# Designs tried in a protein design chat: VH-VL binders against q9uuj3r425to622. Part 27

Target 1, 198 residues: q9uuj3r425to622
Amino acid sequence: SSLTEDNLIVSLVPKILAYLLDAYSYERDEEVLSCVWTTEVPLKDAFDLKSVLRKTDNVESVLNACVEKYTLSSITCSLRLCLLEFPDSLIRSSFYDYFKAIYTTYTDFEDLDHRLYSIKKCLLHLHSTPLHILEEIIRHLSAYAISIRMKDGQIRHLAKIISPCVLRPPDDLNIIPVEDTHPTLLVIDLINEFENLF
Short names: E, the ipSAE of ESMFold2; O, the ipSAE of OpenDDE; V2, 0.75 times the mean of E and O plus 0.25 times the DockQ between their complexes.

## First folded at step 15 (VH-VL; framework fv_acimtamig)

Design y1 (at its last fold request DockQ between E and O 0.52; V2 from the best seeds 0.74)
Fold by ESMFold2, fold request of step 16:
Structure y1 (fold): chain C 198 residues (1-198), chain A 123 residues (1-123), chain B 106 residues (1-106)
Amino acid sequence: as target 1 above (198 residues)
Amino acid sequence: QVQLVQSGAEVKKPGESLKVSCKASGYTFTEYYMHWVRQAPGQGLEWMGIINPSGGLKNYAQKFQGRVTMTRDTSTSTVYMELSSLRSEDTAVYYCARDLEDYDRSGPYFDYWGQGTLVTVSS
Amino acid sequence: SYVLTQPSSVSVAPGQTATISCGGHNIGSYSVHWYQQRPGQSPVLVIYRDSNRPSGIPERFSGSNSGNTATLTISGTQAMDEADYYCQVWDYRYVVFGGGTKLTVL
């Protein structure tokens, strides 16, 4: 049930990302293109698509057949739902407080090298499957952000949306407040510094 | 008045690194992506990569992956390009060039270029 | 990796029309930009978005783009137009330049 044991997710993520990459070239509406990962969609549509994707042996055919019914944002939301259903994030939740300390101590431009060193140490110790999935997702998002020359506010919004897939808190008895910003800040660094981190 | 002023010419040995600076003035530095382009003697223009000076988002041409690093300093309105493990074929004039203020589906085109920095790599 | 192909040289007599081609698979779906580079100088943008001239570029410079060929046209060619000319596109996340064309005015 864990990320290290699920053969379906290992094959599904690259196929969805490849589909999106091709689909970006056909999207004529610049505003739609800039919000593919951030546009809110009816959750039912994302769950329905996720259910079909989990049962198919041909991801591309499902996505092609459903283009009229499902938006590109439904596809990105379905991918995020697949990752959120695992009990742990791509970067293990045991790193949650580690990065909280990093991003409360090293908060500015001059501290970037220290944050990058800390990220590299973490990546070195991830299991191969979550590390591979993380790298593929961040590679895709970095390229996508470059392709439309995103402004920093757009990158922050994208990072906020994807951050629960990347780093989320350990399981707790209580609802965890959303005021922790370090998962978003970590994803911003992963996207901006992909060329230097991977 | 928009200006991109680059660091002076350099002579390097094989295996060393080069680092060229490009100081911007006359516009809001953080609102425009910056590109690096080189030109070997008698050859055409070769794109090396792009950096957003605001947040540091960057992308390198595949040929230079692993050898090129692009950085910036917003306090001095300066972008930097470093190329490591130099060889004689890296002898070129290196240019910085300014992108558009906002995304445009027609992609970047470069209305402002630095004066170029000649880097000679000789053994 | 997307490739743009230009002739290595073009020669015209003064006053005649010079035509410089930039070939690429389905280049008509891209926006093509053109640069002039005189010896010892930085490139100068002369055409952007296929056919638009920046301020200060003479009206004799024009451009077109359709199918597999983009074209830079210089009418009433003058000796000062002798230069290298480059076409350029944006291909998803990469800038691509053509190989360059040396224009000679004899």
Scores: ipSAE 0.802, ipTM 0.905, lowest interface PAE 0.7, mean pLDDT 90
Fold by OpenDDE, fold request of step 16:
Structure y1 (fold): chain C 198 residues (1-198), chain A 123 residues (1-123), chain B 106 residues (1-106)
Amino acid sequence: as target 1 above (198 residues)
Amino acid sequence: QVQLVQSGAEVKKPGESLKVSCKASGYTFTEYYMHWVRQAPGQGLEWMGIINPSGGLKNYAQKFQGRVTMTRDTSTSTVYMELSSLRSEDTAVYYCARDLEDYDRSGPYFDYWGQGTLVTVSS
Amino acid sequence: SYVLTQPSSVSVAPGQTATISCGGHNIGSYSVHWYQQRPGQSPVLVIYRDSNRPSGIPERFSGSNSGNTATLTISGTQAMDEADYYCQVWDYRYVVFGGGTKLTVL
């Protein structure tokens, strides 16, 4: 592909998400549907698929053709891998400590408005491409979550899996300290409050 | 005993908004999704939307997008449905309905219903 | 959008078996639920997940679902069974109701 990295992601992410939406509608196995984003897959499969997706000029064709070879979870994992290859998280790592402070201070349900305000402020400082990708992913996940009627624990698990793509620590090799939960909490709020944030 | 008690009947004019409440009791309010369903006089059941236990996630029927707002108050175990820009065709009995238990992964069904709230929209 | 089709009305004599159909494309792949609504009352769940009866629902109520048709069956129909009946499914993000069937007990 001759596309720049930004252009590739801008094109790739929506197409993958669109494919998933379509796939959800045909998936009748409730267990499969409920864990599309959380099921562990062989990394080789995810990397192989990622490589193919990054090189193709027809993402839709590749995804349609891979039904027998790849699971939906492989697709979601490949997407996450693509996002992790970015130099920074979708929300810049410079906001890592900012949100750490926010989620340390505003921990109660009654504090939701303060958190939302802080998130909105941050979103205003993001570049168009990361912001767009973030919006698309969160929109997708919010819709997905309610479609399978996720409970809080399930949303938390989903958020934990996605959080490395959304918010990474600065000067870190894309490793989030285990004790830091604010990236997960942030993604939970993003998912739960999508309509209020975007 | 599970109970869903809705607010009383209302008379509205075109262009106004309605807000119906549904107070839940007899179960853990924060563990169940809630739905709203309406029924025009002499007509069938029409699904309006779904709201998750925390109240953060919602999905509305396309027909009501932009006009309907569902909310929850955990402190009072109450779900609300607001419908704006009312029309005569919005005259209906509005029902809240509890979703199935969380261990059931199948599509939602409604094991308990409110008594219904009649909203009449007339000039 | 997914559509469920029900007959507008079904009539049965007391003691006879009433059958109400709910048609939908590949409805057998869905879980179908049924509701009874008597005049002036709220709907009541009578069958869930194709063939299961909630507590308090008489055994004369049964359900099946295969292919393109789900069926609610009421054996030994009684006068009290006169009501509107609705089938319902979940289509990914939306609840879909059938148009309803009025059951008359003659």
Scores: ipSAE 0.823, ipTM 0.913, lowest interface PAE 0.6, mean pLDDT 92
ESMFold2, look of step 15: ipSAE 0.792; ipTM 0.900
ESMFold2 (binder alone), look of step 15: mean pLDDT 93; pTM 0.951
OpenDDE, look of step 15: ipSAE 0.802; ipTM 0.902
ESMFold2, fold request of step 16: ipSAE 0.768, 0.744; ipTM 0.888, 0.874
ESMFold2 (binder alone), fold request of step 16: mean pLDDT 93, 92, 93; pTM 0.951, 0.949, 0.951
OpenDDE, fold request of step 16: ipSAE 0.760, 0.807; ipTM 0.896, 0.908

Design y2 (at its last look DockQ between E and O 0.75; V2 from the best seeds 0.81)
Fold by OpenDDE, look of step 18:
Structure y2 (fold): chain C 198 residues (1-198), chain A 123 residues (1-123), chain B 106 residues (1-106)
Amino acid sequence: as target 1 above (198 residues)
Amino acid sequence: QVQLVQSGAEVKKPGESLKVSCKASGYTFTEYYMHWVRQAPGQGLEWMGIINPSGGLKSYAEKFQGRVTMTRDTSTSTVYMELSSLRSEDTAVYYCARDLEDYDRSGPYFDYWGQGTLVTVSS
Amino acid sequence: SYVLTQPSSVSVAPGQTATISCGGHNIGSYSVHWYQQRPGQSPVLVIYRDSNRPSGIPERFSGSNSGNTATLTISGTQAMDEADYYCQVWDYRYVVFGGGTKLTVL
């Protein structure tokens, strides 16, 4: 069952991201485009969409057919829900204390090299599937941030939203984001320094 | 008045690294993205990459990925571009160019340019 | 990757109208910007967002963008307008330049 779920996510995530990339090119509302990942949506909608996406072999067709019913934010929320269904975060929860220590010690901009070194070291210890998914997500978000020329505050907000998918505490069974600063900081570095880390 | 003043011309050997600086003045440095563009002799403009106001977020053209590093120093209002593993083909005038206002989804255009920095790579 | 195509050169007599094209697939959906570069000088923005002129740019410079072609038009061309001209767009997260057009004033 775990292998099946992994395979599903491996196939689903790139397709959804590809669809979003295409959708960005047609979205003319700047406000909508700037909040695609951060806008709150009814959880029911996101769950319904997730259920449909998991049952189809044609993700693009389903998403195209649902454009009137679901917003881009519903799509991104559905993706996050899929990722949260993983038994663990993309970066294993066993690294939670590791990164807590890193981001409590290296808090200044001047300490970036130390943080990057620590992140790279961690990435080398991840399994291929989670690492691949993480890379795809962070690649997409980094590109998206650049595409709309995000400010730091926007990046922080984005990082906060996605951080539960990236790094959770070991006992975290909730789908609601935890207000921990160090996972958010980690994701900020991942987004900002994507080209140096991957 | 907005000014972008770049560092002076350099001569490098293949395999070495170059680092060009661009000092900005006359505006709020921390509110604008910055770009780097180069131009080989007799050739067209080639985009190298973009860096956000804080210097944290950057993106590079695929051609330069793995070799280029862009940084910013807010205390001195200076942007840097470093290119490693230099080749003869890297001989060019390098420009810094200021981006437009934030939150413009129409994309960047460059209203102000540095004077350019000639870097010659020769054995 | 997105590609912009410009003619390598355009010639015009003084006082006549010069037209420089920038071709790209569905370029009309993009915002096109134009730069002038005189020999030995840095590029200068002459048109932004298809048809807008920055302060200090003469009114003889105009731009349009539709379909698959953006156009820079210089009416009443003067000797000082002799330069290289580049079109530019933003393709998601990449800046794309045209190959440049050398405008010669005969």
Scores: ipSAE 0.878, ipTM 0.937, lowest interface PAE 0.6, mean pLDDT 93
Fold by ESMFold2, look of step 15:
Structure y2 (fold): chain C 198 residues (1-198), chain A 123 residues (1-123), chain B 106 residues (1-106)
Amino acid sequence: as target 1 above (198 residues)
Amino acid sequence: QVQLVQSGAEVKKPGESLKVSCKASGYTFTEYYMHWVRQAPGQGLEWMGIINPSGGLKSYAEKFQGRVTMTRDTSTSTVYMELSSLRSEDTAVYYCARDLEDYDRSGPYFDYWGQGTLVTVSS
Amino acid sequence: SYVLTQPSSVSVAPGQTATISCGGHNIGSYSVHWYQQRPGQSPVLVIYRDSNRPSGIPERFSGSNSGNTATLTISGTQAMDEADYYCQVWDYRYVVFGGGTKLTVL
């Protein structure tokens, strides 16, 4: 792995997640808090913040200085942009069709153990850096969802927003076709079952 | 009327697992998170974790991570708590307790509890 | 790792006022809930959101919360009030209970 990718993913992501965790405690507006990861933000604002974050060793000081300019949703969007610039999704794109088959075959509540087995097998085959980042992100999102006792619709929306960072197809599209729901369903299972998977 | 009915008392040996059920009735099972709380003899209340019975989102208290598993079955409106690698210190009454329907900044408070399940761990 | 501290016991004579404290760093910023537990029974909610009584809880139960201390107050204490009492908050993603206070009515 390159030093640039390690700096963006290894050092930046955990610092952004720690900042968000602390910031949640100061947000008294329940509506704002519930939408931190899902509120649409001007893409320019997210790219601007990302470019500043790429150049700093002091993530917390940059984010503190920018509180009045950038919202928490701009910060989460910038984090997602950082993950999207990584050459592959956190779960290697060669697993895309593997999980498509899993979520076509094992669709129901009673199939959860089969899906979890398949996820655990996949996690054993990930390189240490993407696995660590995936675990930290899912830990954070699971805790965040618990902290506000998210309803299933909110969890599905969150999972849909995160899914391109987690699992993308390997070919020239580099996007998830709108009819493919398995990346979202995979992230739902990752969030709901974090305690059992990691 | 809301009811939470738990499985009966159990006697276990060290190293075994326990599994307690909590059957909900009188409300929409999938709209309320469920919590597990235990109480050792003569001791206070100890929170173990939380589960969303709709999608299964769950989180465990640090003390029990790696030993506790919480599951649910929506077809029977039942949540389950399993605790593995039992020790004598796990002797307790285990309670399920229902969260609020909607997120409330004041957090959960519990006005509906199961009757409790005594689990005794002895050699 | 938020901690709630309660005295282990409180004794009052019948008809007197019992005061049970729940200490925590800046607990006034939390909403505090209180439970009564009689021997062999499940806990019963007696105060929620610092000072509100659920339906069926006598007016002699009241609560307050400010600074570093939340307080459950039982006026005109009766023998039936003899029980264990627990305070409770929600701290981010954790439920935290106090250690419990045994109220004895002599």
Scores: ipSAE 0.797, ipTM 0.899, lowest interface PAE 0.7, mean pLDDT 89
ESMFold2 (binder alone), look of step 15: mean pLDDT 93; pTM 0.952
OpenDDE, look of step 15: ipSAE 0.838; ipTM 0.917
ESMFold2, look of step 18: ipSAE 0.775; ipTM 0.884
ESMFold2 (binder alone), look of step 18: mean pLDDT 93; pTM 0.953

Design y3 (at its last look DockQ between E and O 0.75; V2 from the best seeds 0.78)
Fold by OpenDDE, look of step 15:
Structure y3 (fold): chain C 198 residues (1-198), chain A 123 residues (1-123), chain B 106 residues (1-106)
Amino acid sequence: as target 1 above (198 residues)
Amino acid sequence: QVQLVQSGAEVKKPGESLKVSCKASGYTFTEYYMHWVRQAPGQGLEWMGIINPSGGLKSYAQKFQGRVTMTRDTSTSTVYMELSSLRSEDTAVYYCARDLEDYDRTGPYFDYWGQGTLVTVSS
Amino acid sequence: SYVLTQPSSVSVAPGQTATISCGGHNIGSYSVHWYQQRPGQSPVLVIYRDSNRPSGIPERFSGSNSGNTATLTISGTQAMDEADYYCQVWDYRYVVFGGGTKLTVL
């Protein structure tokens, strides 16, 4: 059942991203477009949409019908919720301490090459499915960031929001220290350096 | 006055790499995206890529993916474009162009251009 | 990929009106920008966001965009207007240029 659910999510993610890409082209409100991923939405709406998306055999039809009922931010939130349902983060939680060490050691801009090398090395050890989903998400976010010409602060905010889907602590760690920013930093590098990493 | 001053002309051989610089002055360097555009002799303008103000975020035209690298040095207000594995078809004038901030998401347009850098690739 | 189509060349007599078209699917939904490039020189922005003129650009330059065609119009064309003209749009995250139009003033 878990495998089936995972397969469903794997098929769902690209469809949602494709829909969003199309939706961006029709959104005329710049404020809305600039915060599609960062705007807070009622969790109930996101959960409701997630439930509908997971039960449908026609995701495109549901998404097309959602235009009147759900905001773009609700859709992105639903996507994040779907990703959080994975038994592990897209990058395995076993790499959590690995990246913690990397970002504690290589903190300067001059250390970018070392970080990128470490990230690439890790990506080579990922399974095909999680890697594919990660690539699609990061590709989408990188493109989105360019499309609206995001500033660094906006990228950081976006990275903070998406980081729980990308890298979680191991299950034995019940408390995520607020001080642990390395997942966010990792996502920033993934977004910024997509062209070099994928 | 806004100025974009590019590095001088270069002659390269096939397989080599080129690196063109664009030094900006007369405005807040860290506030504007920068683009690179090239033009082969007798041909039209071809967009190569975009780099954000900090130099972290970049996107390249598909044609150049894997061969092009754009970087920025904020301390010197300079943008760089490197193109590797050069071919004769890469012979062109290369331009840096400033992305003017638009309140409208209608996308970038270029209000200032560098003087261009001629790169000739010949065996 | 999104494609912009321009005529390869346009000829006009001095004092007459030159019209350069830029065709693209639903281009009216885009903001179209125009650049002038004289021989041996860098491009110069002459129209931005369909119909706006930058400072220093003569009033004889105007632009419009609707449907599937954007148009650059040069009224009272002068010899100095002889140049290549390029239209440009932003397609999500890519800059797209037209093929360019050589304007000859006869």
Scores: ipSAE 0.836, ipTM 0.916, lowest interface PAE 0.6, mean pLDDT 92
Fold by ESMFold2, look of step 15:
Structure y3 (fold): chain C 198 residues (1-198), chain A 123 residues (1-123), chain B 106 residues (1-106)
Amino acid sequence: as target 1 above (198 residues)
Amino acid sequence: QVQLVQSGAEVKKPGESLKVSCKASGYTFTEYYMHWVRQAPGQGLEWMGIINPSGGLKSYAQKFQGRVTMTRDTSTSTVYMELSSLRSEDTAVYYCARDLEDYDRTGPYFDYWGQGTLVTVSS
Amino acid sequence: SYVLTQPSSVSVAPGQTATISCGGHNIGSYSVHWYQQRPGQSPVLVIYRDSNRPSGIPERFSGSNSGNTATLTISGTQAMDEADYYCQVWDYRYVVFGGGTKLTVL
């Protein structure tokens, strides 16, 4: 099954994002709030939660049923695991080298308009389901970053954590070139320029 | 002394675009988020959006989405607000306003404001 | 979509105490900021985070916030205090202003 055909992802992602949005208003620990998407969690906890979420009609009910067991970071990690379990990224991997060229060629502040044009062209070529999921995730992350007025270093860290969900290499080898930063740089632009891109 | 100096008054026709500049001085430009607020004649303050001058993270009030663009130039310590497809109801004084220095869950307040830019839209 | 409600006007005699209310559902859970705007001028911050005065703001300005009402209080009101006053909060990722209150000193 592909990302565009997985009814689970279409149903689950918006419900998890809505739950997180509401939960941010109740989180009083500012340090915890700033790291919801970036805090490492025990992988077992994230996989367990993902398994339960795949089998439920009501995401909010499941997440509320055992509040002590499921941190906000476990929830965000479970969402990322859902996106990673499919064979392709939200921006299909055939664009990997396209964006590598873009972020090698257009590296400066004066080049932002060229990068944005290239991103817009790519978005027009995405199927409707991955495009919608990408838009909803980036909308959420952009709003979240604004709500706590993130600094650039925090945005870069967030972008690095999310980037495998957004853009992965096309080859069959599970070898990510260490020098490839363009997926992170792409997500930084998506978050910073959400209002102008979508 | 912190100063926010805006571009001069403009007269526009319906359907045109406006672009207001806000030049910051007296502080580290990239450490503070910047906001745009407008005020129609005889009316209250209306928030338009926010931009981080360092990385460009931005968000617009729903009313202005699709018409407003906010940009910055760190080399000149300047933020820009562009509003397209102008109508007569866009006649207002447009202000830039500085956010607080560090992130804070209590949210922004505006300790310094630009002098305002009057934009008149009439046919 | 959060709404802040202010009275349109408040009148006070010189030397009396003026109170300007800012109503909102559970506004006590927000940090409320207040601005003074004289005719033809930019707004000036007079109270931030409910009750703090910026440098240069007279001590006769004070603020409080609890329940569903935040209040700006000006004791010993002077003619120079005649202005429009706005309350403001941050609601997740949106700035919300009150409609403004015209303070008249007569």
Scores: ipSAE 0.759, ipTM 0.875, lowest interface PAE 0.9, mean pLDDT 88
ESMFold2 (binder alone), look of step 15: mean pLDDT 93; pTM 0.952

Design y4 (at its last look DockQ between E and O 0.73; V2 from the best seeds 0.77)
Fold by ESMFold2, look of step 15:
Structure y4 (fold): chain C 198 residues (1-198), chain A 121 residues (1-121), chain B 106 residues (1-106)
Amino acid sequence: as target 1 above (198 residues)
Amino acid sequence: QVQLVQSGAEVKKPGESLKVSCKASGYTFTEYYMHWVRQAPGQGLEWMGIINPSGGLKSYAQKFQGRVTMTRDTSTSTVYMELSSLRSEDTAVYYCARDLEDYRGPYFDYWGQGTLVTVSS
Amino acid sequence: SYVLTQPSSVSVAPGQTATISCGGHNIGSYSVHWYQQRPGQSPVLVIYRDSNRPSGIPERFSGSNSGNTATLTISGTQAMDEADYYCQVWDYRYVVFGGGTKLTVL
């Protein structure tokens, strides 16, 4: 009857994503809609909302009550903070160097099939919970990107912001070195090729 | 002038796959999303999916999920649609259509000439 | 998922005004687009964003959208207007077409 942190993340993520999906249909400001995941928010606001969401049994009720106080960008930022508190990235950090090798070897469009094959192999080795969360996140982001016909630069920016949740190095830091672009490139492929990967 | 030129008519047997091409000219290929739409004989228009030819972002109608694959080749300004495990119900004219960018959603200003695919045993 | 409803057919005499409806729940909050398809031909855009005409579309074509109904209106209908007409919206990540309306000019 008591929720663990892992159980809270599993139940919280789908509910936040469903809320965002519904909220997109009512957002009239195209600038706000296009930047929901990428707009910087005061970090305090995101942490405050995260704290409330972790303590509630009714996510939709909390989000509806907060709509005039917290922006959609605060909600997406709070979601990312929840994912960063998970013990490892959604793709286990033991795959960090695997994908670094893939994205330094197979850099061109002609190499897409090689990268997709490598991703599919990795997905087969993920445990069911991280795989399910990853699939739901990427499904949502792919649909969101399609819904506003994102340009490649916007997709790259979105992918960069999400990448620490998806793949980060095995050291004790939740930070991707600035020199390492492969986590961003992996998320770009996940978003662009969602229909073929999941 | 903008043109979308599709591959020629095909005759297929049940269980085979089809692959239709759509070559774009007269505009910057990578600046516009592309859609695939089919029309069975005597029926209405049925949307199949969308692809961004620049980065390859794609999404399929649920009815075709698992059977359809959309790809592109920027060097030839061509998008492709492949439909597998064909049935007689897949007999249709298949169209590509250019998406105009609009935050409120696509409308299709140019359509390919259509590719008739007949599935019969 | 979201559904657009059109009448199967509409018949008008030459010179009269034809109206083709496209019904959908709260369709007034969508941008509605209209296509003309003559027999054996590809669809052609005739109205976009509810009421705008592309270059080359005659002024007799007009559109409106409010509440639960969008309407394509063809005034002074001519024999050459005889075709199938489809309404279309974008519902988040899906294109939705109406079932089509055959306009007959007799």
Scores: ipSAE 0.731, ipTM 0.871, lowest interface PAE 0.9, mean pLDDT 89
Fold by OpenDDE, look of step 15:
Parts: structure tokens; sequence; C-alpha cells
Structure y4 (fold): chain C 198 residues (1-198), chain A 121 residues (1-121), chain B 106 residues (1-106)
């Protein structure tokens, strides 16, 4: 049951991303386009949409039918909710401290190569399914960032929003300390250096 | 005033690499994306790629994927474009162009003077 | 990939109006920009966002964009306007140029 649900999400994510990609091309409101992933939406809408998407055999049809009812931000929020329902983050939480160590050790721009090496090494040890989904999401976000020419601050904000889906603390650490920013930093590197990491 | 000053002309052999620089001045270097565009003799403009202000995020034209590398040095306000595995077809004038921000798409308000690179055996 | 189509050449007599077209599927949904390139020189932006002129560009330059065609119009064409003209759009994460049009002032 869990496996089937996971498989459903795995199949759902690429379809949602594909829809978003198409939607970007038609969005003419610059404000909307610039904050598709960062705009806050009513959680009820996101949950409702998530529920509908999980029950459908035709994601594209549902999304097209719901365009009048749901904003693009609702869609991205729904996607994040789906990812957060995974038993673990896309990168296993067991790597939480590993990445913490990386970003405490390599803090300067000159250390980028070392960080990337360490990140890439970790990615190679991930399970195929999480890695695939991670790659697709990061690919999408990197492309989106370029499409609207995000500034660094915008990338950071995006990374902060996505980071809980990418890397969570272990179960014994229920709360992510505010000072723990390495998941966000990781996502920044993943977005910026996608071509080098995947 | 905004200026983009590129490195000088180069002659290369097939299989070699070229690296063109573009030094920017007269504006806040770290706030603008930069593009590279080339033009073969007698041909049109061909977009090569884009690099963000920090230099971390890039997008290359499919044609150049795997051969092109764009970098930035904020300390010197310089953007670089490297193209490897050169072919005769890579003979062109290479331009850097500043991206004037627009969410609907970039347009180029300032261009470098161009760098001629000749690839010949 | 998105494609922009321009005529290879346009000829106009001095003082007459030159029209250069840029065709693309649903190009009216894009922001179209135009560049002038004189021989041996770097391109110069002459129209941005379909119909806007940068500072320093003569008023005789105008642009429009609708449907499947963007148009650069040069009224009262002068000898100095002889150049190559390129249209350009942004296709999601790629810049696309037209093939360029050589404008000859007869």
Amino acid sequence: as target 1 above (198 residues)
Amino acid sequence: QVQLVQSGAEVKKPGESLKVSCKASGYTFTEYYMHWVRQAPGQGLEWMGIINPSGGLKSYAQKFQGRVTMTRDTSTSTVYMELSSLRSEDTAVYYCARDLEDYRGPYFDYWGQGTLVTVSS
Amino acid sequence: SYVLTQPSSVSVAPGQTATISCGGHNIGSYSVHWYQQRPGQSPVLVIYRDSNRPSGIPERFSGSNSGNTATLTISGTQAMDEADYYCQVWDYRYVVFGGGTKLTVL
C-alpha cells in the first residue's frame, strides 16, 4: 500500500512539473510568474487539490479543469505537500549531519568544488526513486530560476521553501533549528550547480 | 557609463579551446545577468548562453552543451566564456551582452565590442 | 525549438518607409526586441518590448507585435539605417534570434 502510494507520487510529480512548465509560457502577470513557488496559499486549497490529484488517472486533465479554481501557487504547494508525505526526505535524513558537516567546513566560494564533490558523492548513494524525483524537481527549479532570471535572494527564498522536501532532520530531531540553514544551502547548490551534480 | 570590454582576437586550431573575457564597468556588476552571443562571418546572431550574477546558475544553448562554460569573477567584474573542442565552424565574433531585467524575457541594452576567434588548421 | 523567421533582405528608397517582419508562432504572446547591426559593429538595441524605443533611438523607428508577426518599421529611411536587423525573443530559458534582415537603402 505504501509502495503503491509512493509510486503514484513518483508518477504524479513529473506530470505536475510538466504542467507547470507549460503554464509558465502562458502566464503574463509578471508578479505571479515571479513567485509561483513562493507565494503563500490557503492550505485548504492545496490539500483539496492534492486529494484530487492523487485520485485521478489523468493528472493533466484534472489540472486543466482546475485552472480556474486553483492558482499556480496552489499547484506548487500541493506538490510540496505530496513530497512531505514521503516517509523521508528525498535525501535520506541520515545524511542530515553529513551535509551539516560539509557546510560548516566549506563555507567559502573557493570551497565550492569540495562541496560539489561531497554532494555528488552522496547523490550517487541515494536510492534510484528518490534520486530521480530529486533530479526532476531540481531540474525544474533551475530552469524556472533561469526563466525569470531570479536574483540570489529569490533563489535563497525558493531553496528555503523546498528544503524540507529535500533534506529533513532525523526522527530524533523533531524541530529544525532556525540556525540550521544547511538544507537551504544544499538546495541552493543543487539549483545553481544542477549541471555539475546531475 | 556602462561599458563591456572584451579580450582581443584569437587564432586557434581545431580541437583547442577558446576563452573570451568581458570586463564590465559603469554599473553594479553583481546585479545583472550576462549573455554570450556569437556571429559567424556573414551569418546571423547565435545565442550561446546566460549566466546569473553570482555565476552559479547558467543555461546554455543545446548546440553548445558539453562544450561551453561560462564563469564570472566578481572581484574583477569580468565574465568568461570558454568553448572547447573547437571546430572551423566555431570561427566567429563572440559578444557579451548585458541582460536588462524583464520577467517576460531578457533584452540586451549593452554589448561588448566583440572578439574575433578564428579556428583554422 | 522556437523559430523566428525574417526576410533575408529588404530594400527601400531614401525617405520611404521600411518594414521588416519577424514571424513566429503566436509571437504576439512574446516580447519582441529588435537590434540594428551596422557592418563591423556590435548590435544595438533599437526596439524593446515590441514597441518601445531606447534613449537615443530616432522616433522614425517603431515596432508592433500581434498574432504571428512582429514588425519593425522605419519611417523616412535614411542612408545610415542601412544595416542588418534582428528580432529576438525569450523562449522560457533560451534566447531566440531571427535570421536577420539586411536593409538596403537604395
Scores: ipSAE 0.838, ipTM 0.919, lowest interface PAE 0.6, mean pLDDT 92
ESMFold2 (binder alone), look of step 15: mean pLDDT 94; pTM 0.958

